# Ledger of designs, part 8: VHH binders against D-aminoacyl-tRNA deacylase (GEK1)

Target 1, 317 residues: D-aminoacyl-tRNA deacylase (GEK1), of Arabidopsis thaliana (Mouse-ear cress) (q9zpq3)
Amino acid sequence: MVTLIVATTADPASINPAAALLAMPGWTAGPILPPDIKSFSNKQTRVIQHDRSIVKEDDLDLRWEEATGEVVDEVIFLSRHTAVSNRPALTVHPIGVLHLKDGESPPQGGKPGWAALPSTRIGPWFRLLKKMAEAHGLVPEFEITLEATHHGPITNKPTMFLEIGSTEEYWKRQDAAQVMALLMWEGLGLGGSEEVGKWKSETGKRKVLLGIGGGHYAPRHMDIALKDDIWVGHLLSGYSLPMEDPTQTKTTPGENYIGGNWRQSIKAAFEATKASFPGGEILAHLDHKSFKGWQKKAITEFLAEESINVGKPNDFT

## First folded at step 21 (VHH; from z01 with T98S)

Design aa4
Fold by OpenDDE, look of step 22:
Formats: sequence, structure tokens, C-alpha cells
Structure aa4 (fold): chain B 317 residues (1-317), chain A 122 residues (1-122)
Amino acid sequence: as target 1 above (317 residues)
Amino acid sequence: EVQLVESGGGLVQPGGSLTLSCAASGFTFSDYALAWYRQAPGKKRELVAAISSGGSTVYMDSVKGRFTISRDNAKNSVYLQMNSLRAEDTAVYYCAASEYIDESGYTYWDYWGQGTLVTVSS
């Protein structure tokens, strides 16, 4: 089984971390993935380099498996990050498109209603990244954050994005690229240390965070994710929970139905999270401060109907 | 608690003016992009105007020159000045806030107000 690291020459925040990683010892040239995608090999890690948009290159995991016969167990994408605040940031996040309904076109790859399998490394690597960034003097200039689920490409194996942001100036930061490279190096155990973030279904603490609500960076979910031994699945921001106000959409007086695709969104995110963490205890955490009363009530009831366990911050220990 | 509360909606005659306000709380207002959306009966919700954290604005074509979006960070408020109102401007108007924009400029709206009804009719 191999881990795919995917980089694109079209993005300095992608190719620079990849280059920094490849500058470390142990890499050899790998096969060319059709039509012209270069690859490099180090132990059970493969670096893939293309020149296209990261979010548009679908099914690289399956394509790799077909071309090489190797089984892909996870995919790590390297990318730039943009934000309204333009603040420097290093981010880790799962992918999926839960904010769109069928028939809508995703602006950043994927497909409507789809949630990728989240990499089991999201939580552990988030914490590791924070430590590394601090040790290398990137903090407090750079914020270390998670991101909510919001884009593609389409993948079939556990996936996460590592991103540098949030402006062109910071996309090109070599010190940030170096830290990302070190994260991958250490996290994957390429230097001989124990890899970080491997899931064992039969042993260990197995609480998995499913974040529901909040903004894109989901600070209240991040507070939980900073705790030791906490695993992280999908994070659903407000935009991934389209809910229709019952006072405006009710066709029949007295009905308590809340319209919108928020149910499908939660279910898809939960199922994908559950699939990545077999045997794990999935706990939905609600950012209750981000919800109106009727929203919170609806979500809580739905979670109960779907037998999804709800956890408070203190339940994540 | 995160809140976006719209006000200022009502009945106005064609050619009239109206100012909508949205008061925000529960998040760092200055770090967010803000927008006004509207939804007419039987139609999809559409972006009317947006303003970045830095004050850059965008408008839908049909309201350019008539509507003005502005923000007051000290008051945690966003406004929509609507002039020369038309019947087709009739809709529920919503304010929205976002802390994230992607590379293409697509904005992901985290929070929404409850909406305020604007009716333009003679």
C-alpha cells in the first residue's frame, strides 16, 4: 500500500513543499502516469507532479492503482489557500462538496453531495503541524488551522489537503514550504520515525470528531481537534448546511419540516467519516452558537433519528 | 451567539428609496465579507451586492447604479441603500457573512440573517 502526495507546478504553494520534500534523502524516479504525470518514490510514499489544477484532477488514486498495480491507501494534496482576511495560514482539511445540490456545478472540483473519505491523519497532522510551525518560528505570523469540507477533486481513498495561505506572497514562502515538507517527512515516517496518524481499529482511543456548524475555520471544532488522541473527520460549516426557514417556506401550517439539503449533507459526511474510521466512535459536535434555535433543534432531532451520537467538548478526552 | 438581523424592509412605491440594515454579532465582523441576497417568490436566491473586508464591492448588473452596499465595522453593520426601486426588486432580502473565499472568487457564506421583506408596488 502506498501514500500519494499530489503536487502541481501551477501553484507555488503546491510545488514548493513537494520540492522541499523531494530534496530530502531516499527519493527515486517513479513511473510516468499517463499522459505525462511524473512521479517519485520513497519507501511507501509516492509524489505525483502534474501541471494542472489540483481540484480538477479526479481519480488519481484509481489511476495510479490501474497503472502501477499498487494499492493506494491515502492521498495528500498540496495547495494554496485563500481567505477573506488574507492572513498567513497553514491548513489541513478533508474534502467534499456538501454545500451544493444535485445539478449544481462545483467551482472547485468534486461533485454535489459528495464527501471524500477523510484521511485519518487530519487530526494528528494538524497537531503536529502546529508544533512544527511553532518550533520553526512561523507562529504567530502563520495561523495553523483546520478548514471545513468544501471542494474536490474526486477521490476514492482517504484524502486530505495541506495548504499554504493566504496570499501570493505567502504561497511562495520557502520557510512555510519547508515546514510542510517536514510535516510529510515526519508524519509519514520517511526518516525512520514512527508515522503519525495511522488508524488501528482494534486498539487505542477511537473518538472521531464530526464537526457540525460554525465558520469555515471552525474554531470551536479546532479546540477539540487540538486535544491529544482526537481523530478528525468531516467539518461542516454553515454553508454546508442549507436549511430553509420554516416561517418562509411552509406550505402547510403546523408542519415542522425544515427544508434544504442539510440532512443529506450531514448523512454523507457521517458515512464518509465512519468509513475512514472503522470501529471508531463518531461524535458529532455542534457549534451551537452558530445556529438559530430552530436550526439547532432540527439538527439535534435529525442526529437522533439517524442514531448519530452527539458529543460535547468534554466528551472528547 | 452568531446573529445577523436585517431591518428596514417594507412597502415602497416604484421609484422610491429604501435602506436596509443588518446588525451582526457573535463573530469578528471586520474579518468577514458581507453580502445582500434576495429571493423573490418562486425564484432562486441571488446575490445583490457584496463587500469585502477591505471595502471592495460587487453588484449584480440589474442593481448597478441604483443600489449601494456599505459597511460600518464600528457598528458591526452592513447596509444596502436602494434607490429607484422597481417592481422586480420585490423580494426577501438577506444579509450574509463569510470568512472564506476560494481562488476563483467564490465566496462561502457561513451565516445568514432571517431576511426582511421589500415590496415595491404602486
Scores: ipSAE 0.813, ipTM 0.907, lowest interface PAE 0.6, mean pLDDT 94
Fold by ESMFold2, fold request of step 23:
Structure aa4 (fold): chain B 317 residues (1-317), chain A 122 residues (1-122)
Amino acid sequence: as target 1 above (317 residues)
Amino acid sequence: EVQLVESGGGLVQPGGSLTLSCAASGFTFSDYALAWYRQAPGKKRELVAAISSGGSTVYMDSVKGRFTISRDNAKNSVYLQMNSLRAEDTAVYYCAASEYIDESGYTYWDYWGQGTLVTVSS
């Protein structure tokens, strides 16, 4: 029933958008989430501010319910973004740690082999963020992009991250924080307009993107996500699809098995996407040019075996 | 089309030298970190050396002082100069590329080459 927005005082890219949102009308002090986490309420929205690592405070949705009796409908995290290039960015992404096997330790929270339920708002809010950033003069300085599925924390309800990157100078940018606050304000309908990105399983366009392959910023899948009314689930970049090179392993006669954790990654991401979009038409979109021939063949055969439909760009209409 | 194409492998005597090259295409090379990994038969793939988009380098302990990673953004290429080669350096060497590094410094490698074999034997 409630939307939980999570910020940490340890991160200017987290606390500054939260503060900008809380400066808007309608907020009142809410209950304290144990141990000492302050909260604020406005209509269906709850903002909490803790002081720990944003990716390692697990189960905040269940902890909210235990402390307050209110059931959490979705979770939105506010965070900094880091990048190899250090270029400025505003990003939206689902979370999960799909490439690790049971027993391996995730460096940034979550748990091995797990995909969170993706927020249904990822696609619609990515498009809205792009429009807002342009209208507020942040483009072309900031790139507005999706990110592939990665990291934690552990959640139990539909989840997404909203991030400002990619260096200290840009994490602190108040105009970027303001745009993220406006995104949440408008997207959640707190000013009285209709909210954006709720799933309506019985009406409207129901095509849901499951991205397979490509790099961390998913450029081929972003082409699809920019189309009108397309929903976005999980996005699996190459690092989420560990595949064993068959030339480096011996195979028995009649065997065509490709090792690595890629099957489990795809299956976990598909099942989480399906769970977030009841009645939706999930289409796996492959970044074909990011795969070697043997990888593409193996993935295509597995998708067919699992009855996961493949979508070409024109199928997202 | 994303491609990482390794070359320069071969048979070399202990104490000898080789230069490995990896030509990259299909992504903005200057935005990526590059690495060389190696895999000996029956062993797990291990990091040999990495170079950030800004040119900072990291080496595994056993190759430090013998191997040098470098990049040429104009040619979209990364290199591994291998000197004072030892039998233990025998492996298939792989080029890898990533645009994402987390706050702990962990790098998430999206793309891999097909590998080039280096054999160090008398």
Scores: ipSAE 0.701, ipTM 0.873, lowest interface PAE 1.4, mean pLDDT 91
Fold by OpenDDE, fold request of step 23:
Formats: structure tokens, sequence, C-alpha cells
Structure aa4 (fold): chain B 317 residues (1-317), chain A 122 residues (1-122)
């Protein structure tokens, strides 16, 4: 079984971390993935390099398996990050397109209503990244953050993105690229250390965060994700929870149904999270501050209906 | 608690003017892009105007020259000055906030107001 690291030469925030990683010892040239994707091998890790948009190459895990006969355990994508604030940031996040409904076109790959299997490494690597960034003097210049689920490409195996942001100046930062490389090096145990973020279904702490609500960076969920031994699944920002105000959309007074695709989104996120963490205790955490009263009520009732456990911050221990 | 509260809507004659306000709380306002959306009866919600954290603005074509979006970070507020109002401007107007935009300019709106009704009628 192998881990795929995917980089694109079209993005300095992608190719620079990959190059930094490949500069470390133990790498050899691998096969070319059709039609022209370069690869490199080190132990159970493969680096794949293409020259297209990072969100446009679908099914790279399956393509690799078909071409090489190797089984892919997980996929790690390297990418730039943009933000309204333009502040420097290093980010980790799962992928999926839960903010769109059927028939809509995703701007950044994937397909509407789809949630990828989240990598089990999201939580542990987020914490590791924070430590590494601090140790290497990137903090407080760079914020270390999670991102909510919001884009593709299509994958079939557990997946996460590692991103450098949030402007062109920062995309090209070599010190940031080096830290990302070290994260991958250390996290995957390429240097001989114990890998970080391997899921154990039968031993250890098995609480898994499913974040519901909040902004893109989900600060309240992030606070939970910083706790030791907490695993992280999908994070659904407000844009992934489209809810229709019953006072404005309903013609019949007294109906308790809240329209919008928010139910499907939560369900998809939950199922994907559950699949990535077999035997795990999935706890939905609601960012209460981000919800109106009627939204919170609707979500709470839905979670109960779906037998999804709700966790408060203190439950994540 | 995160809140976006619209105000300023009402009934106005064609050719008239209104100023909508949206007061925000519960998040770092200056880090967010802001927008006004509107939804007319039987129509989809559409972007009317948006303003970046840096003050750059975008408008839908039909409101260019008539509407002006602005923000006041000190007051955590976004405004929509609407002049030369037309019947087709009748809609519920919503303010929205986003802290994330992708490379293509697609904006992911995290928070929405409840909306304020603007009716343009003789």
Amino acid sequence: as target 1 above (317 residues)
Amino acid sequence: EVQLVESGGGLVQPGGSLTLSCAASGFTFSDYALAWYRQAPGKKRELVAAISSGGSTVYMDSVKGRFTISRDNAKNSVYLQMNSLRAEDTAVYYCAASEYIDESGYTYWDYWGQGTLVTVSS
C-alpha cells in the first residue's frame, strides 16, 4: 500500500513543497503515469507531478492503481491557498463539494453533494504542522488553520490538502515549502520515525470531530482539533449548510420542514467521515454561535433523527 | 453570536432612492468580503454588488451607475445606496459575508442576513 502525494508545476505552492521533499534522501524515479505524469518513489510514498490544475485531475488514486498494481491508501494534494484577508497561512483540510446541489458546476473540481473520504491524518498533521511552523519561526507570520470542506478533485481513497497561502508572494515562500516538506517527511515516517496519523480502530482514543457550522476556517472546530488524540473528519461551513428560512419560503404556516440541501450535506459528510474511521466515535460539533435559533433547532433535530451523536467541546477528550 | 441584520428596506416610487444597511457582529468584519444579494418573487437569488476587504467593488450590470456598495469597518457595516430605482429592483435584499475566495474569484458565503424587502411601485 502506498501514499500518493500530488503536485502540479502550475502552482509554486504545490511544486515547491514537492521539490523540497524530493530533495531529501531516498527518492528514486518512478514510472510515468499516462499520459505524462512523472512520479518518484520513496519507501511506501509516491510523489506524482503533473502540470495541470490540481483540482482537475480526477481519480489519480485509481489511475495509479491501474497503472502500477499498487494499492493506494491515501492521497495528499499540495496547493496554494487564497483568502479574502490575504494573510499568510498554512492549511490542512478535507475535500468535497457539499455547498452545491445536483446540476450545479463546481468551480474547483469535484461533484455536487460529494464528500471525499477524509484522511485520518488531518487532525494529527494539523497539530504537527502547528508545532513545526512554530519551531521553524513561521509563526506568528503564518496562521496555521484548518479549512472547511469545499472543493475537489474526485478521489476514491482518504484524502487531504496541504496548502500555502494566501497571496502569490506567500505561495513562493521557500521556508513555508520546507516546513510542508518536513511535515510530509515526518508525518509519513520517511526518515525512520513513527508515522503520524495512522488510524487504529481497536486501540487508543477514537473520537472523531464532524464540524457543523462556522466560517471557512471554522475556529471553534479548530479549537477542538488542537486537542490531543482528536481525529478530524469533514468540516461544514455555513456555505455547505444552505437552509431556507421558513418565514420567507413557506406559504403554509406551521410547517416544520426547513428547506435547502443542508440535510444531504450533513449526511454525506457524516457517511464519508464514518467510512474513514471504522470503529470511531463520530461526534458532531455544532458551532452554535454561527447559527440562528431556528437553524440550530433544525440541525439538532436532524442529527437526532439520523442517530448522529452530538458532542460539546468537553466531550472531545 | 454571528449576526447580519439588514435595514432600510421599504416602499419607494420608481426613480426614488433607498439606502440599505447591514450591521454585522460576531466575526472579524475586516477579514470578510461583503455582498448584497436580492431575490425577487419566483426568481433565483442573484448577486447585486460585492465589496472586497480592500474595498474593490463589483456590480451586476443592471445596477451599474445606480447602486453603490460601501463598507465601514469601524461600524461593522455594509451599505447599498440605491438610486433611480426601478420596478424590477423589487426584491428581498440580503447581505452576506465571506472569508474565503478561490483563485477564480468564486466566493463562498459563510453568513447571511434575514433580508429586507424593497418594493418599487407607483
Scores: ipSAE 0.881, ipTM 0.940, lowest interface PAE 0.5, mean pLDDT 95
Fold by OpenDDE, last read:
Structure aa4 (fold): chain B 317 residues (1-317), chain A 122 residues (1-122)
Amino acid sequence: as target 1 above (317 residues)
Amino acid sequence: EVQLVESGGGLVQPGGSLTLSCAASGFTFSDYALAWYRQAPGKKRELVAAISSGGSTVYMDSVKGRFTISRDNAKNSVYLQMNSLRAEDTAVYYCAASEYIDESGYTYWDYWGQGTLVTVSS
């Protein structure tokens, strides 16, 4: 059972954190994955270096398993982050393409309607990253944030992205790279400490956040994710909830059907989240402020129909 | 509550002008990219114009030179000045907001207005 860390050589926000991690003790050269992907090994962790686009590296976990015989537990991708604001940021997020319907071509890998298994480490590592960033003086310059589910590649095992943003200047920041390396080092227990964010126990706090609504960075979901012992699954921004306005589509008075792919998106996100957290209590949190009245009503009714539990902020304690 | 409320739509003759407004609330307006989309009956929704947080603009080819998108952060508003209107400009116009653009420039739109109808007819 191994964890794959995937670094892109052409991306400073990816390769610099990987290099910083590899500079720490205990690493040895690993096998070359065909055709030319280098790897390094430390305990149950593997660092993979490739020169392609990350979003096009489908099934890298399965390719590793086929080539080495090792079972992959999870995949961590390192990448640059871009944003409208261009503000510096360190981010953690799950992957999937829930904003597109069947037949559409995703701009950043994956496939329409697909949600990856979210890494169980998203919540715990988000909190750990925040603490480390603060301790190392990166805050308040860098925002520490989650991102909503929004791109590929296709993976088969639990997955998350760690990103540095949001411009070229910040992609190259060595202090940020060092903090990301320390996050991986401590989070994976490579230094001998207990790993952070592994889903093992059948007891204890088992609340899992499924975020519904809000912007890309989903601040109200993030507030919940900052709470101790809270696990984090998929986060669905507004763009992953395509809904058709009933005032524009209704042909008959009294019809309650709201078109759009939002139902499939929620269901896919829920199923993937549930699969990553066996035995967990999945709670859908609605960003009420981000919804119109008719949207909130529709989503609430759908969640009830699907027997998906809804949680208020206080339910996550 | 997050709101995008369009106004300014209506009936106008060919060659006429309209100014659409979109008033936003419930989010940090200055951190968002903004856009106007339109959808004509039986057609796919299409991007008309967009403006970045920094004020950079992009237009669809058919409206270049005729339409101007602008924003006023102090008023949390985005505008679409439409001149030399044509019959083919008839559509429901929507305001949209996004706080995330990927590496390729693909914009993920988080919030949408209800739309305002523009009809260009003699």
Scores: ipSAE 0.877, ipTM 0.939, lowest interface PAE 0.5, mean pLDDT 95

Design aa4
Fold by ESMFold2, look of step 22:
Structure aa4 (fold): chain B 317 residues (1-317), chain A 122 residues (1-122)
Amino acid sequence: as target 1 above (317 residues)
Amino acid sequence: EVQLVESGGGLVQPGGSLTLSCAASGFTFSDYALAWYRQAPGKKRELVAAISSGGSTVYMDSVKGRFTISRDNAKNSVYLQMNSLRAEDTAVYYCAASEYIDESGYTYWDYWGQGTLVTVSS
């Protein structure tokens, strides 16, 4: 029943979009969450602002419910993005820490081997963001892109991150902050128009992308996500699919055993995606060019073993 | 097709030198960080050296002063110059590439080469 938007006060890529959204009509002050987290309310939407890092705020959905009695349906985090290239970007992504095993310490929150429930809005809002950014003259300066699944915090309800990157100059850009605020305003229907990206089991295209392989910005999977009415679940880039080269492992039980955490990664991502999209048709889309032959064979066989359907680009029509 | 192809491995005596090369294709090389990792039999893979898209470098402690990582964006190639080689440097050396670095400075490697063997023995 409630959409929880999370901002941090020390991050301009977080607080500036939140401030731009709060400047629009209809906001009233809400309760203070322990220890001292301010909140604001507009219709079904709650914005919270805090001064702690993202890794310190596990279970905000459950903590909201405990403090207020209101059930949280989804969580949206506003954050800055960093990149190797330092190129400007506006991004949307699901969260999870799929490359780690139990007992390993996640560098940026979450828990090992876990994938959060992906927000159903990831695909639709990625497409809407791209249109808005173009209409507001941010393209081509800013790349508008998905990111592969990564980091925490721990959440229990459908979750996504909205980010501005990739340097201090661009984190502070007010035009980018305004576009993110417009995305949330229109996407949540706060101005009275129909909201965007709610999952309904009755109508429309029901195909859900599960991305397997590729780089962090998921270029081959973005081609699919740009198609009309395609839903987006988890996106597993190469770092979420650790696979041990069998020619470097001298002894394997059975010649088909390929070590690494890649099976668990795919399984966790698939199950979380399925849970967010009841009745949806999940299609695993492989970035074939990112895999060696032995990797592609292993992944394809595992997907068949698990009864996970593979989708080629034409299967998403 | 994404490819990282290592070359330049071989047998060398202690105190010798070797240059490893990694040719990359299938992505925009200048947007990526590159690294060399190594793995000796029975050991876990370890970072040897990395170079950012802007040319900044990091090295593991045991190779500082002996190894130099460099990149040539025109050739889509990354190199590891290895001098004063020791028996402990014997390993398969892997090239890796990434376009994502988190706020802690940790780099997430998406692509890996097949490896090239370096053997240091008398």
Scores: ipSAE 0.693, ipTM 0.868, lowest interface PAE 1.4, mean pLDDT 90
Fold by OpenDDE, look of step 21:
Structure aa4 (fold): chain B 317 residues (1-317), chain A 122 residues (1-122)
Amino acid sequence: as target 1 above (317 residues)
Amino acid sequence: EVQLVESGGGLVQPGGSLTLSCAASGFTFSDYALAWYRQAPGKKRELVAAISSGGSTVYMDSVKGRFTISRDNAKNSVYLQMNSLRAEDTAVYYCAASEYIDESGYTYWDYWGQGTLVTVSS
């Protein structure tokens, strides 16, 4: 089984981390993935470089398996990050398109209503990244954050994005790229150390965070993710929970039905999370402050109906 | 608790003016892009105007020259000045806030107000 690291040749936030990683010992040229995607090999890790948008190449995991016969166990994408605040940031996040309904066209790859399998490394690598960034003097200039689930491409194996942001100036930062490379190097155990964030079902039930609510950077969920031994699945921001206000919809008298695709979104995120963490205890954490009363009620009831366990921050200790 | 509360809606004659306000709380206002959306009966919700954290603005074509979006970070508020109002401007107007825009300019709106009704009629 191999880990695919996917980089582009046009994005400096992808180019530089990949280059920094490939400059480390043990890499050899790998096969060309059709039509012209270069690859490199080191132990059980493969680096892939293509010249398209990072969100445009779908099914790279399956394509690799077909071309090489190797089984892909996870995919890591390297990309730039943008933000309204334009503040420098290093980010880790799962992918999926849960904010759109069927028939809508996603602007950043994927497909509506789809949630990728989250990499089991999201939580552990988020914590490791924070430590590395601090050790290398990137903090407090760079914020170390999670991001909510929000884009593609389509993948079939556990997936996460590693991103450098949030402007062109920071996309090309070499020190940031070096830290990202070290994260991958250490996290994947390429230097001989024990890999970080591999899930083992035989070790017993471990707590997995499913974040519901909040902003894009999900600070309240992030606080939980900073705790030791916490695993992280999907994070659903408010935009991934489209709910229709009952006061504005002509609801049939007596029906407490809240319209919108929020139910499907939660369910898709939960199922994907569950699939990535076999034997894990999935705990939904609600960002209560981000919800209106009627939203919170609806979500809570739905979670109960779906037998999804709800956890408070203290339940993640 | 996160809140966006719209105000200023009402009945106005064609050619008239109206100013909408949205008061925000529960998040770092200055880090967010803000927008006004509107939804007319039987129509989809559409972007009317947006303003970045830095003050850059964008408008839908039909309101350019007539509407002005502005923000006051000290008051945690966003405004929509609407002039030369037309019957087709009749809608429920919503304010929205986002802390994330992708590289293509697509904005992910985290929070929404409850809306305020604007009716333009003679």
Scores: ipSAE 0.829, ipTM 0.916, lowest interface PAE 0.6, mean pLDDT 95
Fold by OpenDDE, last read:
Structure aa4 (fold): chain B 317 residues (1-317), chain A 122 residues (1-122)
Amino acid sequence: as target 1 above (317 residues)
Amino acid sequence: EVQLVESGGGLVQPGGSLTLSCAASGFTFSDYALAWYRQAPGKKRELVAAISSGGSTVYMDSVKGRFTISRDNAKNSVYLQMNSLRAEDTAVYYCAASEYIDESGYTYWDYWGQGTLVTVSS
């Protein structure tokens, strides 16, 4: 099984970390995939390089498997990050599109209602990234953060994004690129150290965070994710929980049904998370402060109906 | 607790004016883009106006020149000044907040208010 690292020359925040990684020892040229996808090999890691938009490159994992015969274990995409605040940031996040309705076209790849398998490395690498960034003097200039689930491409294997943000100035930062490269180097054990974030169902802590609610960066979920031995699945921001206000949509008094695709979103996120963490204890954490009373009630009831366990911050130990 | 609370809605005659306010709490207001949406009976919710963290504004075509969105970070508030109101402006108006925008400019709205009703009628 191999890990794919995907980079594009069209994005400095993508290609620079990849280049920095490839500058480290042990890499050899791999096969070229049509039409112009370059690859490099180091142990069980493959770096894929093209010049297209990463979010539009659907099923790259399957295409790799078909072309090479190798089984893809996980996919790591390198990308730039944008934000309203424009603050520098290094981010890690799962992918999926849970905020759109059927028939809508995602602006950043994926498909409505879809959630990728989250890489098991999201939590551990987030923590490792934070440590590395601090050690290399990127903090406090760069915020180290998770992002909620929000875009594609379509993948079939466990996936995560590593991003540098959040403006062009920061996308090109070489020190940030070096830290990202080091993260991948150390995280994948390419230098001989033990890899970080490999899921072992039979040993160790098995609590998996499913974040529900909050903003895009979900600080309350992030606080949990900073805890040692906590694994991280999908994070559903408020925009991924489309709920219809009962005061606006109710035609019949007394009905307590809350419309919207929020149920499907939670279920999709949960199932994908569950699939990535066989034997794991998935705990849904609700950002209570981000919900209206009727929203919280609806979500809580739904989780109970779906036999999804709810965890408070103290349950994540 | 995260809150967006709209106020200022009501009944107004055509040609009249209203100022909507949205008071926010529970998040770093200055880091968010803000918007006013509206939903008329039987219609889809639509973006009326938005303002970036830096103060850049966008408006739907039908309200350009009539509506003005503004923000006061010190008061954690966003406003919608509505002038020359028309019957077709009748709707529930919602304020929204987002801390994330993608490369295409698509804005992901994290939080919503409960809405305030604006009725323009003779």
Scores: ipSAE 0.881, ipTM 0.941, lowest interface PAE 0.5, mean pLDDT 95
Fold by OpenDDE, fold request of step 23:
Structure aa4 (fold): chain B 317 residues (1-317), chain A 122 residues (1-122)
Amino acid sequence: as target 1 above (317 residues)
Amino acid sequence: EVQLVESGGGLVQPGGSLTLSCAASGFTFSDYALAWYRQAPGKKRELVAAISSGGSTVYMDSVKGRFTISRDNAKNSVYLQMNSLRAEDTAVYYCAASEYIDESGYTYWDYWGQGTLVTVSS
């Protein structure tokens, strides 16, 4: 079984970290995948390089398996990050498109209503990244943050994105690229240390955060994610919870019906999270401050109906 | 608590003017893009105007030259000045906020207000 690291030469925030990683010892050239995807091998890690948009390359995991016969355990994508604030940032996040309904075209890959399996490394690597960034003097210039689930590409194996942001100036930062490379090096145990973020079923701490609500960077969920031994699944920001105000809708099927795809989104996120963490205790954390009263009520009731456990911050210990 | 509270809606005659206000709280206002959306009866919600954190603006075609979106970070507020109002401008107007925009300019709206009704009628 192998881990795929995917980089594109079309993005300095992608190719620079990959190059920095490949400059470390132990790498050999791997097979070329159609049409022109280069690869490199080090132990159970593969680096894949192409020149196309990261979010448009679907099913790279399956394509790799077909081409090489190797089983893919997880996929790590390297990418640039953009933000309204334009502040420098290093980010980690799961992928999926839970904010769109069927028939809509996602601007950044994926498909409406789809949630990828989240990499089990999201929480642990987020914490590790924070430590590394601090140690290497990137903080406080760079914010270390999680991102909510919001884009593709389509994958079939556990997946996460590592991103450098949030403007062109920062995408090209070599010190940031080096830290990302070190994160991958240490996190994957390529230097001989124990890998970070592998899930062990039926043993150890098994609390998994499913974030519901908040903004894109989900600060209140992130606070939980900073706790030791907490695993992180999908994070659903407000835009992934489209809810229709019953007071504004004239065609409600029932008195308590709240329209919108928010139910499907939560369910998809939960199922994907559960699949990535077999035997885990999935706890939905609601960002209460980000919800209106009627939204909170609806979500709470739905979670109960779906037998999804709700966790308060103190439950994540 | 995150809040977006719209105000300024009401009944106005065609050709009239209104100024909508949205007061925000519970998040770092200056880090967010802001927008006004509207939804007329039986129609889909549509973007009317948006303003970036840096002050760049975008408008739907039908309101260009008539509507102006602005923001005051010191007051955590966004405004929509509406001039030369038309019957087709009748809708519930919503304020929205986003802290994330992708590389293509697609904006993900995190928070919404309750809306304020604007009725343009003779």
Scores: ipSAE 0.882, ipTM 0.941, lowest interface PAE 0.5, mean pLDDT 95

